# VHH binders against Citrate synthase (ctsA), part 22

Target 1, 373 residues: Citrate synthase (ctsA), of Heyndrickxia coagulans (Weizmannia coagulans) (p27660)
Amino acid sequence: MVNTNQFIPGLEGVIASETKISFLDTVNSEIVIKGYDLLALSKTKGYLDIVHLLLEGTIPNEAEKQHLEETLKQEYDVPDEIIQVLSLLPKTAHPMDALRTGVSVLASFDTELLNREHSTNLKRAYQLLGKIPNIVANSYHILHSEEPVQPLQDLSYSANFLYMITGKKPTELEEKIFDRSLVLYSEHELPNSTFTARVIASTLSDLYGALTGAVASLKGHLHGGANEAVMEMLQDAQTVEGFKHLLHDKLSKKEKIMGFGHRVYMKKMDPRAAMMKEALKELSAVNGDDLLLQMCEAGEQIMREEKGLFPNLDYYAAPVYWKLGIPIPLYTPIFFSSRTVGLCAHVMEQHENNRIFRPRVLYTGARNLRVED
Below, E stands for the ipSAE of ESMFold2; O stands for the ipSAE of OpenDDE; V2 stands for 0.75 times the mean of E and O plus 0.25 times the DockQ between their complexes.

## First folded at step 4 (VHH)

Design x43 (from m11 with S52T S53R K106E; framework vhh_7b2m_4)
Fold by ESMFold2-Fast, scan of step 4:
Structure x43 (fold): chain B 373 residues (1-373), chain A 123 residues (1-123)
Amino acid sequence: as target 1 above (373 residues)
Amino acid sequence: EVQLVESGGGLVQAGGSLRLSCAASGFTFSDYAVGWYRQAPGKQRVVVASITRGGSTKYSNSVKGRFTISRDNAKNTVYLQMNSLKPEDTAVYYCATEYRVWSPGETYSFDYWGQGTQVTVSS
């Protein structure tokens, strides 16, 4: 039954699901991933450790990690038909629409699409994790009339992803930094895209359909694109003084400034942002150019002093991705690629303890209209 | 139910004073920075004053020294004390919480705005 005093716009703060996957602990300022602090995990664990934790339930030992690496290596390639479909898209296509198209088409290659058994969904999750980086990188190349970059079987998961994007084998430092960014973006409780995936999964629809819906959700400017927006601001500003001017202008107009604020870390800088800031310092030292670091530090000071707001992960991940040679339009697709493991975990959890989402509405429209010619 | 309700507007003569109040309900007020904004007919909405969660204040150049923003977290209220009012201060005054990005990959959060209160300064 709908009651007018129970309508909560956007479901802000509403507890919509039960989960064992992750939790935003606002009381203790902690992001919990399967019982572990994400910050602690990000200091010593790589993306494949997080993949194993989210999909298998434990941090892998050496043998388990090697097995996972071999499993994912078998999934790096995508069917030629998917490359053909992407090649048919107009060159003006949005990168997120290309990604959504590729993920959607993958469903047609699954001969057990109706099977919801845990083991079948787990295998499906690994197939998606292996193939999405290829779709992200090579849809971009195709849309720019460039040849697809084939995955290399001798590279790690994260190194291969970066290689397919840039066409260059990453250095050990570049691989380490990029891998850490994937850890930090991997899971975050119930944002719109994860909720969308759970809503679709609640009909007992397939994992591809759920992820296709999640890509569509993340494309929305009210959800995705914060890291792209940060780098666009830095690129538009060009200088430290230009960035100071840009921020003061936006603040005077009460415009939203991307890259600041976090639900868990409301009174300090997001520790994950601090990790990406250190990565930016390391990359700046290697190439002898610290302009982006200086710009970001100036913006950090202004936002702290003017608004009491602190950088979130997007603020420092953006210039890191720029330094790694990643095109700005790929930042949101990369975020989705990282979050694919969390999304798969949520879909599988939803299937295993399912109840269809079916809310009601507060009706505010016309009643009792006559049907007359 | 989330609400920001302004009060204290009205008609006043030049040189007079008004105190605006903005009462908040339905969210954890102490977690939000709050600003006062005004919009005169045919003009864009502009910031007047702001106050952070910690109580730090900032003022537009046109009101600095004449207006004072303050907050009372126990009462979930923000105030704007307006002294030495000028005809140029005539506008609808709004209170609003500031933009907050909730997480990486979430570029939106809800901004709460009041309905506005009219301030008219004669002569």
Scores: ipSAE 0.015, ipTM 0.371, lowest interface PAE 6.7, mean pLDDT 88

Design x47 (from m11 with T97A S109E F110Y; framework vhh_7b2m_4)
Fold by ESMFold2-Fast, scan of step 4:
Structure x47 (fold): chain B 373 residues (1-373), chain A 123 residues (1-123)
Amino acid sequence: as target 1 above (373 residues)
Amino acid sequence: EVQLVESGGGLVQAGGSLRLSCAASGFTFSDYAVGWYRQAPGKQRVVVASISSGGSTKYSNSVKGRFTISRDNAKNTVYLQMNSLKPEDTAVYYCAAEYRVWSPGKTYEYDYWGQGTQVTVSS
């Protein structure tokens, strides 16, 4: 006799943790971040405002924001040994694997790994926030036999991240748009990578170990890579008619089309996607090239009419990142870099009120098999 | 050691079918786009079909509707199903694994090529 009523596949709908960090309010169609609506925050606040809110508990005043910016500037440098390790990877290495390697190795330079005091973890979170953009951008350059791009002291956190990737100082518009994308990707309750980080943290493991596991989780195509897949579809299609044909072909084969559907915004476009669509319009106006916008609008119409599905954040973030000069393989590493602040907040919250995750199984295999030695 | 090994070529009459396979080893196959190229005697090598790392397919106008490219990442293999073959399809067919990065002002390509397999379509 097996009671299958106790087994919930994928833990779907199971409340696995208590948190004050964020909430997906499906009733009111809101993404709540420390009590604030993420959309309201994204209209007037930048990524460093979200960093301060998630790690320090409040929206910063001007002096607090300046202090945070200077703190992060001091953390941009990565140990030379990490650059050496990355240089030993085969040139075909995936950027997410390079990122995972860099984060993992970074743990070996922390002499206080067993110290889980709030202040020590907070310092560690700022070190990760400062160093991950460098690891993301420069591991990519190393894998392409290019010299690392060093950050500049006169650029903001987000402008430096984009600068390290492209080798070009971003315009004010490019910086604003990129920074907003980091705000929109910063936190999202309990997706697989955040749950993985909390599971690892529940053993009282270190912050680097928890984030290494989160990188591994986000690399999985059922979790991350949707923004890369969207841009790959757009590149393969090349034209508005090509994209329409590509979508109809996938629909006729019952294939899943990446960039559509959201748990909170089931009957309308994700408002975060709408913000990235506006960003794509602004970038298209600057260079007089709206082909990607036209392609995306055609796909949006087809999916709405044929499936009743609407764009999610990945659908419009992908062409925005393309317009910003970002290589496609870096889209998921950038997503992770943005989410680093949320992941750090979750790990610290887990350590402060810890209970190890120890689930049970419904056993359906053989019993009482005999061994002859 | 990186290797691409083509198989399935041969002699077939016009209107017939062949299925080409390309087995990959020594690299993370799922991260690569894979293309089928062909080279007829006295002509340049041209693209026939390609499949991206995400599974999106593209075909040259001369083969669209007749050829189908597919991949099996668990077996590190890409296939080219060739139907309604014509004498002008006669060529050596090459498999290429491509790691392409697109960026304004910059393009990177990391290409691995197989040795080729002969396809001959008689009239």
Scores: ipSAE 0.000, ipTM 0.119, lowest interface PAE 21.3, mean pLDDT 87

Design x48 (from m11 with D31S A33R K106E; framework vhh_7b2m_4)
Fold by ESMFold2-Fast, scan of step 4:
Structure x48 (fold): chain B 373 residues (1-373), chain A 123 residues (1-123)
Amino acid sequence: as target 1 above (373 residues)
Amino acid sequence: EVQLVESGGGLVQAGGSLRLSCAASGFTFSSYRVGWYRQAPGKQRVVVASISSGGSTKYSNSVKGRFTISRDNAKNTVYLQMNSLKPEDTAVYYCATEYRVWSPGETYSFDYWGQGTQVTVSS
């Protein structure tokens, strides 16, 4: 028997790992990425800058960034066997389950799977970064009996990802907005999926296994799906008045409303959400349709007035993704694709200074039961 | 083990005052929105007041101006100061955490309830 005061449900507030990768600074209201403020990075740097920073340790110069882009372009193709496996899934399969299947199967094509050397894991991380967007986009097309969309060599990493999803070359504005969303989702200390990846990595298991577990974790509605839920609420409401009524009904019933609240930004709107709100304004101006913006602003006012809660990144990323032509079921897979770089960094850091996670339990079940003859 | 323990309830005359306390343990109290709810016999449980991790407060119309919610994060405690009590304030008062979303791709619902404390206001 253990003292109940030693049990911390959900490990809430427990420092479970040491890391140099990222930090949620609640005192200074900052999300720290390798020593940099994420907001400062997001103003001038793109997703490939974050990839280089997280995996190589520094913000890239022009030559390093070009080399990284060339490296990732070589990794865009997915083995045909993986496409065949995805084609065997029921057409009603969950996109996160299709993604998990694709990531898991990738392990079988790695000839150095047991090698944990830093350079081998780094090569593996780039292979995952190159292939996951293809698996996300084309598993969706396969499940809808549509032809896979091949990447184009003249498009950037983020433009290719959006192109594979929509089948249309993005505009410069669409590319910029989508790329920024990937920067903002790229890393966030130790959420459940990152912790899961580190737990799996702590056994010295491979990077594909760790990411497979992270996909499984993120599928859980207490972790993933918040951005999908926001857009589903907006679709269900259809109008500004409908959305106001939907929110007041949920509040009266004490139901959880997705897209609000943040651990670091407790007294103000998440600045990442503010960036996506500006993106929504820009897209609304180009499209000549500001309905989603008006709905979101009405909901923002209600939540501030009724609960003292403010939008997080999911609240404004959802309507932005809708405006970019992205199907709702791909919002969480896109989030995972963005977070792949952070997950790879965490797994590699875990392997380099490893200690297996092995907790204990507070036993609350029956004892001394006799086996009857 | 997550625990919310209410105290400070009792019998009071109309026009009197009571101070309720809610002692929290087993979770990172400072990160949670905490509220006071009440339930009279045969009626639905309703919100009375709530306070965010940042200190922002909300009150039901029936208690606004009479009740004050506050928190002491160092002591993991939420208080409800009840002034100018009325017979219709008679109820079991519950301390509870409200939902919170922490980050993109990470959603938490922490609806933990205390056992309640009886407040009776005589007419």
Scores: ipSAE 0.006, ipTM 0.334, lowest interface PAE 9.7, mean pLDDT 87

Design x51 (from b15 with T98K; framework vhh_brivekimig_d4)
Fold by ESMFold2-Fast, scan of step 4:
Structure x51 (fold): chain B 373 residues (1-373), chain A 124 residues (1-124)
Amino acid sequence: as target 1 above (373 residues)
Amino acid sequence: EVQLVESGGGVVQPGGSLRLSCAASGFTFSRYAMSWVRQAPGKGPEWVSSISGSGSYTLYADSVKGRFTISRDNSKNTLYLQMNSLRPEDTALYYCAKEYRVWSPGKTYSFDYSSQGTLVTVSS
């Protein structure tokens, strides 16, 4: 029974939308993406397979995947005016604010901005998927007074993204690991940023506006930044002993430790985290340097033994991104870049079966106050 | 500046034991984690074991767990590796390593290896 006069703080547990896109199945301990288990997908499929699945409805065959690659390569270029706008930002600008600015400005270059047809929105989704990695990487370079790194036509989508960030062509292993991280971050039911995108989309606003709102949402420290916070803790600690001391200090002060806990995987390590832990082992073997792995394993043991908490994806993705040469401030922008496909799918689904979100409030303030002369 | 001098290697039969030592100088020994790394002929370096600056925390490669024990004496600036139940696959040059910290994206640390190492040969 629904009680229409009951206040539910934060909409915690409220079923706010219907979706065929994804589901956090707590009964079967699965993250479902278009009917597939995300873990099964991540073992054999790459990010472009997920892009095709979320936007076209199916896992692509070889011809479909080649066509998708060619489509995205045509969309890598960002208008010069956007680079100019980013160049006008103060050098102290937050990377998420630079990303939000870039996404917002893209709307002004869409000549069919009022068109909500499925085919037009699908074209916009591909434009955003092609351009957001460039905006993320090159806004960072511009804010550091460095020249933009142009994408290369001979690199895969994920290799190009990493190349634009680092200025170096990734190895096959680095490309594989980075691509897998994008698969693992691609979609997750209805977090705050996805809900924000759906709320904006429910007004029949454009895809750029919906994603601009999602960037703003993900910047919030209660939603995004967990992977950045994990790497900052590791960097501050510097050693295994330092990290143990840092964790015990935070626990004694009853501070939240970022990188632990998951809604679906409450009694074990998130299997996505396990995949990134394996990636960290592979990168450590290549570089002959396992300090981050040893630090993370020590922290994992402490949190399991003292709090009954287990690593989530952010805990092991953070040191992986560090080993790949990615600056910490880009971790949340990369998360957003990955999630762009899921966000586009949700906005398109919202437009196609729309109802505007219009909640009410329980008023707890003063009434009948008089204006006195 | 940093100097690491390994000793204690030799030829031993399978099932035998050896104790390696590393004398450290040129830095505040107790402030740094120390590691043992080995390199078999024709193979890349393999991390074996690490110990925290205080000695309170130790880590071991799966290949040596239960057989090797890392320890340190901070009053003597010396790192040790007690190797028991030695196997032919343990044959390698053993290097003690000080943690070299480079906190830049793409780099966490590098090990400062001794130029000499100490050779362990497990002979049938």
Scores: ipSAE 0.090, ipTM 0.538, lowest interface PAE 5.0, mean pLDDT 87

Design x52 (from b15 with L59Y; framework vhh_brivekimig_d4; at its last look DockQ between E and O 0.01; V2 from the best seeds 0.00; counts 0 for: pae O 9.8 > 2, unsure alone 60.1 < 65, off the site)
Fold by ESMFold2, look of step 5:
Structure x52 (fold): chain B 373 residues (1-373), chain A 124 residues (1-124)
Amino acid sequence: as target 1 above (373 residues)
Amino acid sequence: EVQLVESGGGVVQPGGSLRLSCAASGFTFSRYAMSWVRQAPGKGPEWVSSISGSGSYTYYADSVKGRFTISRDNSKNTLYLQMNSLRPEDTALYYCATEYRVWSPGKTYSFDYSSQGTLVTVSS
C-alpha cells in the first residue's frame, strides 16, 4: 500500500534524476551548465562551444571547435525522404508537428539503432544537431509552398540556420545575436520535455524516440510557446498604447502574462532577457525602427509596478526574432533546436546510468467488487 | 487609405456643450486607440483625450478632466468627444488621430493619421 505522505502531485519538488549536466541554482541566482554559469558562457562563447561542453565535457579549443563544425556540416542535409514526408503534410500543420514527424522519421535511417553505446549516441546527437535546423526551416517553407533553402558550406552553424529560415545570408550582427539566443536556450535542468526524454530513454528506447517525445511535450500549451505568445501580444497590440491597454486588460482579468517571471531570477530581470534587450536595441538602431523596443519597455514597467514581475528570456527574445525576420510559428521549433544538445546530453546520461522510471499510484477507486462466473 | 473625418464644431457660449464626431475608414477601427488633439491659435498641438480600441480605457488631459468624455462606437467606426462646461481656453481646432501600421516579419510600420480638424470657438 502506498503511503499517502509519498503522493506528490505533478512530482512537484521531487528529485527525479541525478545529473552532471545542469542545475537551476535558486540560492545563487545562477543557471549552471556543466559547472559554468550560463551567463558567463554566453558573454564569450558561441553555440558550438556549448555543444562541445554538453556532449564532450569541455569547452573546445580552436582545433576541437573546427573539427566539431566540420562534423556538423556533414550532417546538415536531410534524406530526401524527409522532404517528401513533410511535403505530404496538410498545409495547416503546425511547424512543431512537422518537426515531430521529421525527428521520428530520422530513426528509420539509423543503421545502428539498437546500439546505445556512448560513441554511437554521440554520433546520433551530431546528426540531430545538424539536421534539425534544416527540418525546422524547411518544414516552414514546405508548409507555405515555398522552395526549400539549402544549407551553405561557407556559413557558420548559426548563420546557416538563420539563412535557411529567411532565405538571405545574415549580417555579422544578426548571426551573433541569433547564435547568442541559441546559447541562452540550450539547457535548463529538467523541464517537462527533458524529463519526458529521460523517461523514454529509461526504457532503453532510442535517442530519436526520446526527442520525438520531447517535441510532443514542448508543444503542450502548458509548456512551450511563451516566446510565440509574447510576439503575438505585441503584434495584436501594434502600438505602445495598444500594448499598455492589452496588459492592463489581462491583469484586470487575472490572466497569466507570458514573458514574465523565472524560478532563478524572481527578484530581478532575467539577465538573459537583459542581453536580448540590448540585442533588440542594436537591431532597432540598424533598421531605424524602435517601436517593438518602446512597446516592450512600457510592458516591463507595467508588470514591475502592477505585479512585481520581471521579464524572462522569452519576453525580449520574441521581438529579437521578429527583427531577425523569423516568422512566429518557428519560435518554438527554434527553441527546440537550441535545446537539442541538452536533450541529447540528458538521454546519453540516462542510457549510461539507467534505472527505468516506474512510479506508483494512490488507488482511490472501488475495491472488493464481486465477479460472477 | 486611412481616412478620418471630423464634424460637430461651432460657436458656443462659455458653460455650453458640443459633441464632436470622427468617422474612420480604411482600417480596422476597433483595433486602434484613438485620440483627440487640439490646436489653439498661435499654439502648438495639445493632446486632449485618448480611448483604447475596445473603448475600455480612457485618458484625459488634466485641463479637461471632468468636463470632456471620449467614447467610440465600433459598429459605426466613429469616435466621439462630448465637451461640457466649455471655457474660452477650449477654443481650438480639434482633430482626431490614430496610430495605424502594417506588419510583416522583420518590419513594423508606424503611421500617425489625423483629420483636418473642426473649429470650436467658445465666446460670449
Scores: ipSAE 0.008, ipTM 0.360, lowest interface PAE 9.2, mean pLDDT 88
Fold by ESMFold2-Fast, scan of step 4:
Structure x52 (fold): chain B 373 residues (1-373), chain A 124 residues (1-124)
Amino acid sequence: as target 1 above (373 residues)
Amino acid sequence: EVQLVESGGGVVQPGGSLRLSCAASGFTFSRYAMSWVRQAPGKGPEWVSSISGSGSYTYYADSVKGRFTISRDNSKNTLYLQMNSLRPEDTALYYCATEYRVWSPGKTYSFDYSSQGTLVTVSS
């Protein structure tokens, strides 16, 4: 084919879209969210502040935040039919597949499914934000033959999410740390799942379809499965010396070690990972147990010295989620739940200034084969 | 095989002091949190104090805070409880507990109460 020199494998470094939503500034080590530094936001603002910023365009004042909290509380309930569908899944079903099924089925309850008006999509975004935590938490309980946990009206959005997962009301510290993790996973320019959502949205398909595709993308081990893999390694190792031995064994076999490396942060720790490392220190102090912190610091040193690789967000988010009482299979579903706001923002932006994605290929296969007479 | 041997108990008058020791063997002591648990006559077990494997973090029941000090010497595989300003209500059998690592979300340790304990009696 003509223009063979224009083929860029994986589209690495290709500018595929224009956006006002977010930017990875590798020069200044900033993750920009609607003009704000994400790390600065994470220190003083909660997840609902990020929701308002991404969907409404501004950091909320007190009245706007109260209205947003009220709006989301009205959306916590999931249709009984969705719970019934989830109950029909085999007990061996993957939590990401249960989540994808739940999100897909939600489309069938939307009476204005083909309406692309901004106000209608905004209502859908709030419905998805309210219902996805319930689908995540209670699909897990259903698959384990446990009773669904209903949300409580007196808990915050993040406290309710953690409560539905664990069955226990979180402490103020646990709520703060979990909320911060949702802030840090909320948006990150154009990873595979966000690109997938924008590709689907570019056909003027609905928000549920775009998010269903994004769930499928995030399930892929090269994208979202890293957080689960990190905690599985820590659990298998059980001790600092065990983790050192596990890492050296994997390195000797040339196996990929999850939780390390980032296309953008190649010479330093992902700044979001540093925030989760601080959260792990806080939980370690309160719980009187620094083992996971010591294991992670030992692994960080080995990977830096042996491979020149640094922790990404998944490396430190995984042990934080473990200490919060969250089962490993829910780590990627929680990641998706957090990213739902960013995904909705991208789909709505795509619809408002749309052009369908229609790439070409470099053909490398056989030619001029004859069909027998 | 995990073994815990407590010592240092005895009879003491109100306001007195005792130091309990627990010699640990059969596991990598420095990697496990350790606790003191007591059982008073006619009452259920009561958690008293815990210390992290590194020794960096210590926790106390409100009833003993400011009076008791937990410490450990990882080079000697020994746990200590320094008890000051003892009160009659501190009378109990004191158990050294190994908090075995329980690898379950939100759970860090389980307790091993198979030790014999050491009796502390506070009376005039």
Scores: ipSAE 0.121, ipTM 0.558, lowest interface PAE 4.3, mean pLDDT 87
Fold by OpenDDE, look of step 5:
Structure x52 (fold): chain B 373 residues (1-373), chain A 124 residues (1-124)
Amino acid sequence: as target 1 above (373 residues)
Amino acid sequence: EVQLVESGGGVVQPGGSLRLSCAASGFTFSRYAMSWVRQAPGKGPEWVSSISGSGSYTYYADSVKGRFTISRDNSKNTLYLQMNSLRPEDTALYYCATEYRVWSPGKTYSFDYSSQGTLVTVSS
């Protein structure tokens, strides 16, 4: 039992919330989502299945899934004011900042903002799941002086999202791989962004505020951005030998190498990473360009040999996203978009069984100071 | 082959006006956003203005906002920059480009396409 009278830096190991949503089982190396292993789900289920599971509590049948998809499609459009606000941002703005702003602005258009009933929050969650992909994709376009891309109703949820990013209808393979990535990023117990969302929600603040805070959290390089960092390293290296050299150099300098290590999978490769690695192989086979795969494999070997570390999801997701034509600055925003359903589930649960987070401090500052006349 | 040809540069007094043009060829002009970038002697490239493919969206650097107006005629494959209230600090080689972007945060801006530029000199 955690002694509440002791300072625990970073709240490491502290049980901060009771939840039925998710659990990282480090003993059995499982990511539990509503009673299922996420890895097992990812083999046969898509992102909308996860959405239904997290928000409705059950894996959907085909009719339910269809209804869900139709519901989301109706929510793709964003207010024109969102586009206008995004258009006012400097061209140098990071898409994560644009996303933060976009999500924040959405709150002002909710006529039931103060209603935290389950049914209302559920509706709101679907609205957000519909709109956030639009904000993510079009933030990038707007920041690059491109026309916003309109959603396509005839595509699947994931296909439309990828389309809105690239401006091209994805192939079946691309759609499948992208959707898989969304599943894998969808939920992860109580990381910093989820905790932040719950903390904000615990004040009975609205779901938009909670998500806005979550975006801010995820922007931090210690939380999000690993996939971006990985791809930047790969781009800097350009070759297999270059990448080897780059990694050895970083290791010699005791620099952290992003894309390796995991809290659940410590002794073996993250199965999610393995899935993305296979995706990379598939995409590489399409055009015969396997440079990124070779580089990543070389890096994997080096890190295993030198540090005993294994790739995490971000390590192989990065080159996959590259192969899909996704700009590097959108890797983290896409991560957030995927995580939206989990965040909403957590916020809803917090609102339904709420206790305000109010921790104390170990005060190490000055005492008994007085203003001198 | 993509071709961009700037024109309209010259010498003007402070407070004067110039209109730059950029003739584009070799691609579907209306599909791409266009930008003006300038480079003063001894300085790096500076983004000036951008306009979306349809012309619906326009963007300006703070340094030129309220003074410069970007426009385009897609029927003529031409990009324009109306420059009013010119200042000595506006002196630069002006380039038109199809795109001005950063690939990674904090990195150098890049252009997909650029041309020879047109010289604008603002002096008394």
Scores: ipSAE 0.006, ipTM 0.301, lowest interface PAE 9.8, mean pLDDT 90
ESMFold2 (binder alone), look of step 5: mean pLDDT 77; pTM 0.774

